# VH-VL binders against f9uss8, part 1

Every score and structure here is a prediction.

Target 1, 221 residues: f9uss8
Amino acid sequence: MVLTDIEYLLSYLEAHHVPTIKKKRHTYLTYHGLAEHYTYVLKDGIIKNSIILQDGREYNLSYIAKPDVISLLRDEVSRSTDQPFNVRIESEYATFYQVNRVAFWKYVNSTPELQNYVKNYYRKKLSENILRLQRMVMNGKKGAICAFIYSLVDLFGRKVNEGILIDFVVTNDDIAGFCGISSRSSVNRMLKELRTDGVITVKNHKFIIQDVSYLLDQIAN
Structure headers, positions and changes below count from the first letter of each chain, unless a header shows other numbers; antibody chains aren't numbered by Kabat.
F, E and O are the ipSAE of ESMFold2-Fast, ESMFold2 and OpenDDE, as the mean of both directions, binder to target and target to binder. V2 is 0.75 times the mean of E and O plus 0.25 times the DockQ between their complexes.
[cut] marks letters that were taken out.

## First folded at step 1 (VH-VL)

Design a1 (framework fv_adalimumab_6cr1; at its last look DockQ between E and O 0.02; V2 from the best seeds 0.00; counts 0 for: pae E 19.6 > 2, placed apart)
Fold by OpenDDE, look of step 3:
Structure a1 (fold): chain C 221 residues (1-221), chain A 121 residues (1-121), chain B 107 residues (1-107)
Amino acid sequence: as target 1 above (221 residues)
Amino acid sequence: EVQLVESGGGLVQPGRSLRLSCAASGFTFDDYAMHWVRQAPGKGLEWVSAISWNSGSIDYADSVEGRFTISRDNAKNSLYLQMNSLRAEDTAVYYCAKDRGYSYGWYFDLWGQGTLVTVSS
Amino acid sequence: DIQMTQSPSSLSASVGDRVTITCRASQGISNYLAWYQQKPGKAPKLLIYAASTLQSGVPSRFSGSGSGTDFTLTISSLQPEDVATYYCQKYNSAPYTFGQGTKVEIK
C-alpha cells in the first residue's frame, strides 16, 4: 500500500523519534505565533481551531479529527491578522508531535512527498475557508446552521437506521461560534425547528440527520 | 401575524433625498436578510438592495449603487433605505421583502404592501 | 450580467386550460430560480423556489421545472383566481434579476 502524504510525514516523524506531547480535553495547545520554535502535528485526537476577533468574541474555524499539521494554518492566520489562534482539545486526549520549526521545513524542502503535502494542505484549507465564508454570508442563520451540520457528516458522520449520526458532541455554543451567531437562544430555536420538522433529532447529545435532502436544499454548493 | 409595513414614500423633486422605513412583525427579524424591491408604474419587478441579518453583507443593484444606502436596526425590527440623488427613473412602488433565510442567494417569501415614491421631472 | 427572459409576455386562456410560462437565463444558474405571482394591485407572492419546489400553501396545480438556462412554470388547470402577472427570478448570485413578467388573463 502506497502511503499518503500525511502518512509519510507521520512515518518520518516516528522514525526520527520526534517528541510528542499529550493534552487533556478542553485544554489549549500553547502557541506563540511566529516566534514559536515548534511546528505541531496532530498525531491522535480531535481538536478545534478558533480565532479571537477584535471585539473579543471567539470564532470557531474547524474541527480536526485526523492527523494534520495544525500549526501551518496558525502561522498563516497570524501572519495575516495578528489575531490569537486557539487550539482546543475536544477528545479525551490529543497527542501532538512537537517538531523543531527549522527542522520541519528542512524536511519539507528536501522531500517531494512533504512538499506535495504542504501544497495540498493549503489548497484544502483554502477550500474550507471559502465554504466557511459562504456560510457567514448566507442570507439567514438557519441556513448557516444547516450548512454547518451537514459539514459535520464528513468528519463524524455514520450511517444508522434513523439516518446519519454525527458521532461527536457539538454544543450549541460551538454551533454559535462556527456560524458567527452571538445569541445562544437563536441557535436553540433553530435547532428546535429542525427537530420539529423532522430534519434532525438528538440522542445522547448527538445529532442524527433524518433528512439530508432538506439540509442540501438549504445549502448552496 | 407576520407582516412588513413600508413607510416614507411620497413626492420628491429630482436630486432630493428620501428615507424609507419598513417595520417587521410576527417573525424573528434578525434571523433573515432583508431586501428592497421596486416596481415602476406598469412595469416589472426590480431588485434594489439586500442586507444580511447582521449587516455583514450588503448588495446593491447597479442602478442605485452609490446613491442608495440600505441599513437595519434589529432592535427595532426595522429596515431602512436612504435614497439620495433621486432621479425620475427611481419612481416606483418600493417593497420591503423578507429573505427565505436558508441558502446562499436571496429570494423572497414575504412582501410588504409597498410605498410609492414619485420623483417629478 | 445574466439576463432573464420570459415568454410569452402575455397570454389569455380559458378556465381549466393548461398554461405554460417559460423563463430563460442567458447563462447557467443551476436551479437557483424562483417564481412569483402578483395579482393586480397586490404585492408579489412566492410560488416556487429551487426551480421546482412548491412554496407552502400554494395550490398543487402550480409546478415548476427546469435547470441551467431553461425553466418552466405550469398551471395544470387555470382558475379565475390565477389572473396575475408571473415573474421568474434568479438568485444564484447578485444581481437578483427578475424576468420581465408574464401577464395571464382569462378569456
Scores: ipSAE 0.227, ipTM 0.751, lowest interface PAE 2.3, mean pLDDT 90
Fold by ESMFold2, look of step 2:
Structure a1 (fold): chain C 221 residues (1-221), chain A 121 residues (1-121), chain B 107 residues (1-107)
Amino acid sequence: as target 1 above (221 residues)
Amino acid sequence: EVQLVESGGGLVQPGRSLRLSCAASGFTFDDYAMHWVRQAPGKGLEWVSAISWNSGSIDYADSVEGRFTISRDNAKNSLYLQMNSLRAEDTAVYYCAKDRGYSYGWYFDLWGQGTLVTVSS
Amino acid sequence: DIQMTQSPSSLSASVGDRVTITCRASQGISNYLAWYQQKPGKAPKLLIYAASTLQSGVPSRFSGSGSGTDFTLTISSLQPEDVATYYCQKYNSAPYTFGQGTKVEIK
C-alpha cells in the first residue's frame, strides 16, 4: 500500500481538485518555444516529445508512456515559460492534469513528499538524457536503430510466443527522428536488413523482436 | 475562406526550370505540413513531395528527387516547388495539399485547384 | 515501396445502387488509408481517413472498412453527384502512394 512518489503526486493533485484535460491522437499539448501558463502531468496515455534543431529539422527526444510531469525545465516563479518541447499525443487519447505553474511550485515548496518527487524527477531525467546522448553519439546508423528498437521493450514490450511484441505502432518517420537519421530511405533499408536477418518481423503492423541478442550486439556501450 | 491557390504553371521546354507557388489563407499555415501532388492529363494522382511545418523534414517521390526542391515561407503563408531539369513526363496539373499534421504522414484535408505545367518543345 | 491497387478501374451503376470499390496494399499499412473523390475538372476532396472515419461534411452514404492490406469504399445508395473518380492513398510512410483510381459513372 506504500505510494511511489508519482502516485503521491497524482493523489495530491486529485485531493486539490486539479482539473484534467483530454487530447486525441496526433494533436499537440504544447509547442516548442510557445509560452505556457500551466504545468501538465500525464495521468494516462502516451506522448512523444521533440525539438526543432538549428537546421530546422524536428528531432524526437523520447516517449512518455507512464504518469510523469511533462516538463520542469524552467524557473519556479514565472507565470509562464517557453516550452522546451513539442508534445504530441501518440495514444488514442491522453489525459493530463492541468495545474497553474505558480500553484504547482507552491504545492512543491510546502510539501516534503513533492520535494522528494522533484529531486528524483531531475535525477531520473538527467540519467535518461545521458543515455539518450550516448545513443545519438556512440552508435552508427544501424546501431542507433537497434538501440532505439531495444529501448521500446521497456515502454511497449510484451512477451509472446513469436518473441517480444512492441505493442505500439512506430512509423519510419518517427524512427528517423529518434535516431537522427536524415533519410527515410536509410531507415527503410536498415529495417529491411533486420527483417531479412530474422532480427525482427512485423505482425498486425507492429514489430516483433525475434533476436534480442543481435540488437544488443549492435549497441555501443 | 480556407483556401490554397497555386500559381506559376505554364508551357516550358525540356531541360528548363519552373517555380510553382501556393498561397494559403484562412488557416494557420505554419501549423501544418504541406505536399505537392500531380496528375498527368487523363491519368491518376501521383504524390510528389512533402515538407514539415518548419521545413525540418522533407521527402520526394523517386521520380523527382534531385530535380525538384520543395520549400515554404511561413511569414508569407506560401509553399513553393522549384522544378529543374524538366522532362516531358513532368507534364501535369500540380496540386498543393495541406497535411492534417505538423509533420507530414497523415492525410490531405485541403487541396488547391491546381496549376498546369506543360513540358514540350 | 508499397503498391496500391484499386478494383475495378471503372464501373457504371444506376442511381440508388450500392457501389463497392476495393483497394489492396502490397504490404500491411494498418489503418493508415484515405479515400479521395475527384469530380471531373475539380481537385480531389478527402472523403475518409483512418480507413473508416468520415471527413466532416461527407454524406453518410459513404463508408470505409478494412485494415492491413484490404480496404473497401462503399456508397450505399449512389446519387447523381457521386459521379467521380475515387482514389485510395496510403499514408503509413513515404512515399504517399495513390491507387490508380476507380471511375464511377451513372448508366
Scores: ipSAE 0.000, ipTM 0.420, lowest interface PAE 19.3, mean pLDDT 85
Fold by ESMFold2-Fast, scan of step 1:
Structure a1 (fold): chain C 221 residues (1-221), chain A 121 residues (1-121), chain B 107 residues (1-107)
Amino acid sequence: as target 1 above (221 residues)
Amino acid sequence: EVQLVESGGGLVQPGRSLRLSCAASGFTFDDYAMHWVRQAPGKGLEWVSAISWNSGSIDYADSVEGRFTISRDNAKNSLYLQMNSLRAEDTAVYYCAKDRGYSYGWYFDLWGQGTLVTVSS
Amino acid sequence: DIQMTQSPSSLSASVGDRVTITCRASQGISNYLAWYQQKPGKAPKLLIYAASTLQSGVPSRFSGSGSGTDFTLTISSLQPEDVATYYCQKYNSAPYTFGQGTKVEIK
């Protein structure tokens, strides 16, 4: 029996009696720009990563809805000045393993299975960043919204009679933050157009994607 | 009743040390970042130091960095400020303040009554 | 560091008057601005956060507006209990800088 990389990490942390902490909805675990003493591993729940731009606007980077390390931007030997992201809890509660950063990297350096996890982690994050860059260089704001909605399928998508349900409530402010759109009104107008065109519908404040092909056509390859 | 109560202020000579305490009650202390904010006599408010809910992030104003140490004991619902190498310019009322929470950024919905620190020969 | 400047430094007005206090950030801070009231001999009290959101329990005569670099606090009808010094505070990032304060007195 072989464990997945994340299953191995979780079992390792549990075996070493790493403490867990629990945070409630819309509280912040970490803040962008502040040095962080700990490395956090999501055990359960949904979180949102973001940064604050120079003009003060919040730019949303990703949701994490499955167990994973939140950030590996700084290690014990790196001279990087990179700071942790803003990490906000999006589920009713989220549970994390909390590990001293230096201790975490000692675990990794002494364990081949954890080194493999880190290699796969960076590859995955690079791929996610490429997709985010594609969204940023799209010529149309509507195209960015379509790309974002489609990106939610992997995390929250569930097949229903009407199409694909995105089983998570995403606010217009959060969409604006993910797409680099400065106006909540612009997001609302473009979502109304997608509803009118039969591309999406809304049920219990959640999106249902009715025309997946339309969304894919808006995403450059 | 939701409250913060500071203690430990007093008269101290330049170059010496003083430790301030803040006792919290009426809320879940370990859900919130905590701050020290000071006010020199007749002057405005100056943010001094911050500590996140689990001590994972700590920050200081440039004027006190290297001299002051903020800490917390969540089991005792207490916040501390260890002040070393005190200067006349550190004379102020020191307030313990609580982060509002549930919103991005740190602004303060609950303040203690303040404790006066006087640094003079 | 971003500087926070309030205007005026002090003002005197009559009961029932409309009072406006301004706060300017030297760099954009979006809507990450809070306003505090400090009455003589007391600790500060939060009035407004996110530039315009009234804190629970604060009288409706207080309002805030602005975004980016320019912000205002308005008292629509000044009451005797409003005699205080008012402070703005940025909170988009460290340091969590306060303005120098505006003292409001009754004539």
Scores: ipSAE 0.511, ipTM 0.778, lowest interface PAE 2.5, mean pLDDT 87
ESMFold2 (binder alone), look of step 2: mean pLDDT 94; pTM 0.954
OpenDDE, look of step 2: ipSAE 0.205; ipTM 0.746
ESMFold2, look of step 3: ipSAE 0.000; ipTM 0.414
ESMFold2 (binder alone), look of step 3: mean pLDDT 94; pTM 0.954

Design a2 (framework fv_adalimumab_6cr1)
Fold by ESMFold2-Fast, scan of step 1:
Structure a2 (fold): chain C 221 residues (1-221), chain A 121 residues (1-121), chain B 107 residues (1-107)
Amino acid sequence: as target 1 above (221 residues)
Amino acid sequence: EVQLVESGGGLVQPGRSLRLSCAASGFTFDDYAMHWVRQAPGKGLEWVSAISWNSGSIDYADSVEGRFTISRDNAKNSLYLQMNSLRAEDTAVYYCAKDIYYDSSGYLDYWGQGTLVTVSS
Amino acid sequence: DIQMTQSPSSLSASVGDRVTITCRASQGISNYLAWYQQKPGKAPKLLIYAASTLQSGVPSRFSGSGSGTDFTLTISSLQPEDVATYYCQKYDSAPYTFGQGTKVEIK
């Protein structure tokens, strides 16, 4: 049977007895700028990647809720380089394979299936980043919020009687950080407008999307 | 106007129990995590415990774990701290404080006036 | 657990002086650091969050800086009402540890 690229990677790491590390909710796996010799692979759990901007604001890059390599931005050869992102645990626990970075790239270079995983990883991340950039520059603050909420459908979406439940609690500060909006009060005002217009509702601190077409209309394709 | 009012402090013998309450008003209580912070006479602030908006996440300082229990009643806008097996070193003013987030991952924007607990014979 | 250490433990300065206090985390905490002011007999009051963001209503003479492990609170021109003990607190994850405090007095 054909495994997905990520399923192959996880099976390979498990078969080679790569050590795991388990981290508790709202602890950090690593920090932007920290010199480390590890590549981390999410085995289970939910994490958030972020950076701190020059003005001190946190800019949120992604939630990762499916097994994936956290980042492949560091070179194959240097003994230590700075970590590109802050990585915070968002689920009760998250578990990671902790792979020596040089050893990781030796595994990739010796295994055609892992080379394929890396090629697909870079293609997917480039595509996702181009779409994110395009939406941000074309649609302003409201469009950014609508695009962000819609992006949660793939990660956390579940069909319910009232619409699409986003089965994950997202704070207004997290939304501000994902959308590059300087204040949580601005986010709160725009979310109130979406609720008033019947586009979303909130139940037990989770969004329910009632009008998907409205969100899509606010996003340039 | 946001208000947090602690009650239940007093003199208690070592090894006994005491329950603190915090009454919240002026904000939507069930949208925020809540914390207990204490301060021994003449000493600094010590974080004690935190509880998320829905009681789904609870954390304790090592010094109190196994002895203290934090809880909340969202219908009553109230936070509680059940303190068992009290020791002299638990003597402190206990503050109720509001987190800026639902999940205990923020800073503390509002504090109560505190309630004094004295553990002595 | 991450230790939070403030320096100095106390200082005396004159009205109008520039006052600097530091807070050091034993491990990186990004910018998840808050500063609190506590006047004698009163509850603490939030001054600064996210290492450098001033809480609304706090005088502009207060400022914060730093990231990772080393953080600084500055009072650009000390006023009599600023006599208090100042605390840093990490809030990246539990435990939400406070520094031991820095007592600021007027000489």
Scores: ipSAE 0.000, ipTM 0.462, lowest interface PAE 13.1, mean pLDDT 85

Design a3 (framework fv_adalimumab_6cr1)
Fold by ESMFold2-Fast, scan of step 1:
Structure a3 (fold): chain C 221 residues (1-221), chain A 121 residues (1-121), chain B 107 residues (1-107)
Amino acid sequence: as target 1 above (221 residues)
Amino acid sequence: EVQLVESGGGLVQPGRSLRLSCAASGFTFDDYAMHWVRQAPGKGLEWVSAISWNSGSIDYADSVEGRFTISRDNAKNSLYLQMNSLRAEDTAVYYCAKDLEYGDYEYFDYWGQGTLVTVSS
Amino acid sequence: DIQMTQSPSSLSASVGDRVTITCRASQGISNYLAWYQQKPGKAPKLLIYAASTLQSGVPSRFSGSGSGTDFTLTISSLQPEDVATYYCQKYNSAPYTFGQGTKVEIK
């Protein structure tokens, strides 16, 4: 049996007694611009990466709902230690390995399996960013919302009698932040249109996608 | 029928704290955003704070940010406003208000009767 | 922040008169405008939202119009029970700013 790249990383960090930190829902693990020496690896839980724009708006970059490194944007030995993103906890609790950045890169440089993880990480993130840019350029606000809802299928989707349940509560404020929409009221109106048209419904504050084909038709792939 | 009942108002000295409560009934409380709005004697309406249905989104007016904290307890159908470092200019009738739209904030279809807060030495 | 300015600050009219109150936003707010009525000693009551949509149970003599920066509340035939202060309010994004109010009295 072969471990996945992330399974190998988690096993390696545990074997080397890397300390963990546990954070409660809607607290922050770290902040965009904070000078610190750590690389964080999500062990358990769900988090949201974001940045604060110059006008004070929060722009949401991603949810991470499976174990993964939060960011590898800072190099091994650079003097700059600023964190690239705000990291907010979205599950009841999240647990992280807190790895000194220099020590992390020392592990990577000494371990072929970790080098493979880092290569695959960069390839995955580059691919995801290109697709996100493509959707932003080719889709209006409604298309952006449809693309975002569809992206939640991979992270939180499960089949139910009514359609595909997104088994995670996403607020209209978070949707506005993911889609670059300044107004949660605008998001509410577009979601109301989708509900009226039978594309989605809401049960216990969670989306159920009833018409997947409609969402895909709104996305320029 | 929807009812909102505020309590906790009274006379307090400048620099002290006070906590307001709003008891909600007649609707599914945990489906709606809630607001606090105040009105100084003989003056107009001033929006104070808002909280989404799940406490995931919270906003404050600049005049109270850092001093007031809005919170809710969905199991008790209750909304709260913790007011710290009170000033004379915080003297007002404080209204609890219900959002019309499901989920996050919009506009207010129901208001409570208000509770008077007087900040005076 | 966006400022909301009402005009006039007060008016007196006779029963049966057409009354017009205006509200101006310092920046465009699309149709994210609500109108409230506050009678003396009472909490405000929602009249209109989305600039022109009448709230259920509100008499048809009330109407709203406008978009962008300029908005109007009209009472087509003023009744004695309409004596109140009227407020416009922008919504959509914080802050949810109210206008200063327009007091409507009967001559």
Scores: ipSAE 0.000, ipTM 0.465, lowest interface PAE 11.2, mean pLDDT 84

Design a4 (framework fv_adalimumab_6cr1)
Fold by ESMFold2-Fast, scan of step 1:
Structure a4 (fold): chain C 221 residues (1-221), chain A 121 residues (1-121), chain B 107 residues (1-107)
Amino acid sequence: as target 1 above (221 residues)
Amino acid sequence: EVQLVESGGGLVQPGRSLRLSCAASGFTFDDYAMHWVRQAPGKGLEWVSAISWNSGSIDYADSVEGRFTISRDNAKNSLYLQMNSLRAEDTAVYYCAKGYLRYWGSYFDYWGQGTLVTVSS
Amino acid sequence: DIQMTQSPSSLSASVGDRVTITCRASQGISNYLAWYQQKPGKAPKLLIYAASTLQSGVPSRFSGSGSGTDFTLTISSLQPEDVATYYCQKYNSAPYTFGQGTKVEIK
């Protein structure tokens, strides 16, 4: 099997003995606005990117459940070190390569394979953000929840007898944060309706999608 | 300091079975893919099998597929190769080798000293 | 499957000589190529990976180059301790095939 772009990046970082940091579930690797010189690359685990609004509400941006660079938004040559968002650990542990930002971009600029990784990274993130914007702007609250649940299939989806298992516990607070919904109670009510209608079921706090077509109808016409 | 120590080699008759072990130390064993590579007397290196960090991914050379089984015990920092239906062509020094990532598919940064398997009547 | 062919199969050179070993893949493998050194009676040691990246602790007289199908290992000034068999290996996909080896001796 040909190495993927990310497999090449991980092998490069490992071969150059880049330091790693290991973090425990529900701790934060970094915070929005924190001055740091680092680019982080997820080696193992599951993380959630978010920002905390001034009123204390959490707005969730993405889960990352496969090895990847957490963010490439900061200027490669700038001395600015401000982190663009919070990174919280969602698995029991997560491990990251902790790369000096300027050194990271030197590696990229000297390595054609890493340049291709960066091009593909930006293309993928732009596409994901467009889809996220469509979910937020074009759908009502129920549609946003349906689109969000369906978006978890690629990260956590596994076929079971009852449908598609989302093999990860997602809390109602996290769903509220991903969908821009103001209350956990509102999310709980809509999830109960989806269960009653046979669209989803819940087993051991994990979703099973029973009616994929219903969820797809909510994403785009 | 990374160390890999193979054991279990010896003289065995064709058609019989043998199990090799590799004891690992000096690194986080359950964080890396592991490999078996063999070398027949006076010949070159031949990759035999690979196993990912969690045993979720396993791969074999065509010459041993269906006869050999790779496995690992992360609690014991040990790698194994169960060799069944042995042939004269399987005579070789068997090396345990460490991969560069959690998943198999790459170069080998550390090697053990090898254990000799001789398949002869 | 992709075959890996080394040239020459053996060579003899004097201390201080420039030594060149080539490795050819029957199909393109990009830069997913590693070089190993094996001294008599010892296990192989990684020298170079990604066609041209020197492993830490390996002397600077060793260098690698190439991409696609044609690769070269160069020893700029052969030393007595460099007597060994050298192997190339593709690692873009299974199987992780080795070349047949090049034996380097001192005349």
Scores: ipSAE 0.000, ipTM 0.413, lowest interface PAE 19.1, mean pLDDT 83

Design a5 (framework fv_adalimumab_6cr1)
Fold by ESMFold2-Fast, scan of step 1:
Structure a5 (fold): chain C 221 residues (1-221), chain A 121 residues (1-121), chain B 107 residues (1-107)
Amino acid sequence: as target 1 above (221 residues)
Amino acid sequence: EVQLVESGGGLVQPGRSLRLSCAASGFTFDDYAMHWVRQAPGKGLEWVSAISWNSGSIDYADSVEGRFTISRDNAKNSLYLQMNSLRAEDTAVYYCAKDSLWEDYYGMDVWGQGTLVTVSS
Amino acid sequence: DIQMTQSPSSLSASVGDRVTITCRASQGISNYLAWYQQKPGKAPKLLIYAASTLQSGVPSRFSGSGSGTDFTLTISSLQPEDVATYYCQKYNSAPYTFGQGTKVEIK
């Protein structure tokens, strides 16, 4: 569904002269565990949320590719709070509103439209996380990769003659991190199988999904 | 014929700068991550820096971070290494090397001949 | 920083011998390990990636094994053209560190 709630939030932040920060590709906006008093709102660009595992590998949680609040998991009233995720920039540049967390919740609590945004945000994120957990945990490595590729349709998908183009470059390291797969070589082997079977192809470093039904069949339960 | 050719090496005094170039031919240059690897006389291989196909991911060895800058010009099929604040310890043969399609860093399957950099007074 | 240590630093063997070279990472790197061969005066050549996957065109007498912290390169029947220095390299994340090398010579 098209929601105008985020457009309202962006207009509100702009009208109140909330400062913005601009970051370049593959730099980090913030880190998991960093003590900050900010709520970030993506204005433009694409980001990746992750945590770093003990062996130094990233476990990737989500891409955000449309304007949205990065996270609303943090306490409304506490003056000290830790960031819940690493946030890495995936587009050439990304721009964020950098909002004091207490001020953010004051804005929300003073505006019915923003209250509605927060309500819808929590429902959306809860539903997405339940589906992600179900699909990724229950279906093995190949199922996890198929579920991940299919999840990119809503974020980056557009119709082309050959199928559905995923209009974003996803690295094998990122796929490994999203799917909990320890080897980029295992990812490459499984992607090669999907290409050989005519499920996907690659053009200009981007996936084209040729057989959507195959992906769905691998994750269906 | 897939080929990488380094140039720009030579004798340089400590504290000065030098820029290395690597010319690629025989493959689609902008499909591959590229590396610089060096080898001091009689010593082993040392990875120096890497750059992804689109320059979106750049990495450096700790020994060169802040002093060296890797870059590429896909329109010219060329890789560069700008070396600043050179030290005697930077004396080595510098190789450019081609890695995997996209940003997966599988291993370096094509190497240049190397260019010698000597940092001495 | 993860350290890469090879053993032995050098070895001498006869033609037809089985040669084994080991590489140890100070921390777990899964199977993100490559092996290279460097002949005197030449650039290195990729032999194996993903710890055990043979590069196209490399003779089948070369094989790799291991995962985590301990890795092995094996030459099942040493040939004269195999005289070279062999290097392991981690590539799970930057820095993409090489081991110090193992020199293989014929007796």
Scores: ipSAE 0.000, ipTM 0.439, lowest interface PAE 12.7, mean pLDDT 83

Design p1 (framework fv_pozelimab)
Fold by ESMFold2-Fast, scan of step 1:
Structure p1 (fold): chain C 221 residues (1-221), chain A 120 residues (1-120), chain B 107 residues (1-107)
Amino acid sequence: as target 1 above (221 residues)
Amino acid sequence: QVQLQESGPGLVKPSETLSLTCTVSGGSISSYYWTWIRQPPGKGLEWIGYIYYSGSTNYNPSLKSRATISVDTSKNQFSLKLSSVTAADTAVYYCARDRYDFWSGYFDYWGQGTLVTVSS
Amino acid sequence: AIQMTQSPSSLSASVGDRVTITCRASQGIRNDLGWYQQKPGKAPKLLIYAASSLQSGVPSRFAGRGSGTDFTLTISSLQPEDFATYYCLQDYNYPWTFGQGTKVEIK
């Protein structure tokens, strides 16, 4: 059987007995700006990447809910070892391979499959960031919220009779942080409008998307 | 209850290899990290290294050239060898269970320690 | 390597006293700090992990606080069995490093 790039990485780390670390909900694995000699690979769980803005507010960058490297912004030759993001655990527990940064890049340099993974990783992340920026900037606050909710389909979406269940509790504070919206009131108002228009509903604190086409129309020009 | 017990010679000659074994009882050696820590008389604690039950190791850089840790899961034991010893290696040697994979690292069970004296 | 510095190196206290021991890391270590108690002739015993989490079976008079570089262990009402040497340990980065110890002596 042919392994995907990420499956190859995971099997490589397991075969080399890389230590794991397990963290509980709402604790931090690492912090933006912290000098650290590790590359982390998510083995299991859900995490949130964020940065702290100058005014002390947290700006949320992404959820990661499938095994993947948390960040590859620090390369083998960089003198800076600071972590690029705050990493908070969002599932009950999350487990990570904790790889010395120099050792990680030695693994990559020794293996064509891992070199291909890194190349594809950067391409994928750049593409995702460009699309995220495009949708957020072009569609205003309501479009930003619609784009964010739609982005949750890939990570947490499950088909149910009423539509697509987002099987994860997302708080209004998290939505504000992902969308760059300073007012909780604005988030609440937009969510109420989407609910009133039959686009979404809420069951047990989780969204159900009833009209996917509406969300896509708000994103597209 | 998990218990750890160190064993090995209490006296080692300079330039020879110090060899210690830790026996784990009351629990399986599998699925955990295991560590060696030493304490020279009247001084503080120094971490030597760890082994995962599968054989993966990591060592204090100050001791890496001389230290070897091994594990025997069938005997529920792990061992430390420290080569080319000098008087500076005289210490009480402890083995401990290392809970690295949950809530960060900490040592929840310790052996009672064994004094190793390096003397001619 | 991360250097851990404890203060004071020793202190004298009476039963019932509040005792505070500090531990400072040479760089940020998040909350990856443990506290260990060692009585003469015995192995160290885990008191606190993850800077503030009390180990099962450890009396509630022991409390850990801090994050980043500055950490404290407080014993709210010292008991006779608490006379010991206390060590902090950072488990943030290899090699793991202990502080030099703080000896808590009777009077």
Scores: ipSAE 0.000, ipTM 0.405, lowest interface PAE 20.1, mean pLDDT 83

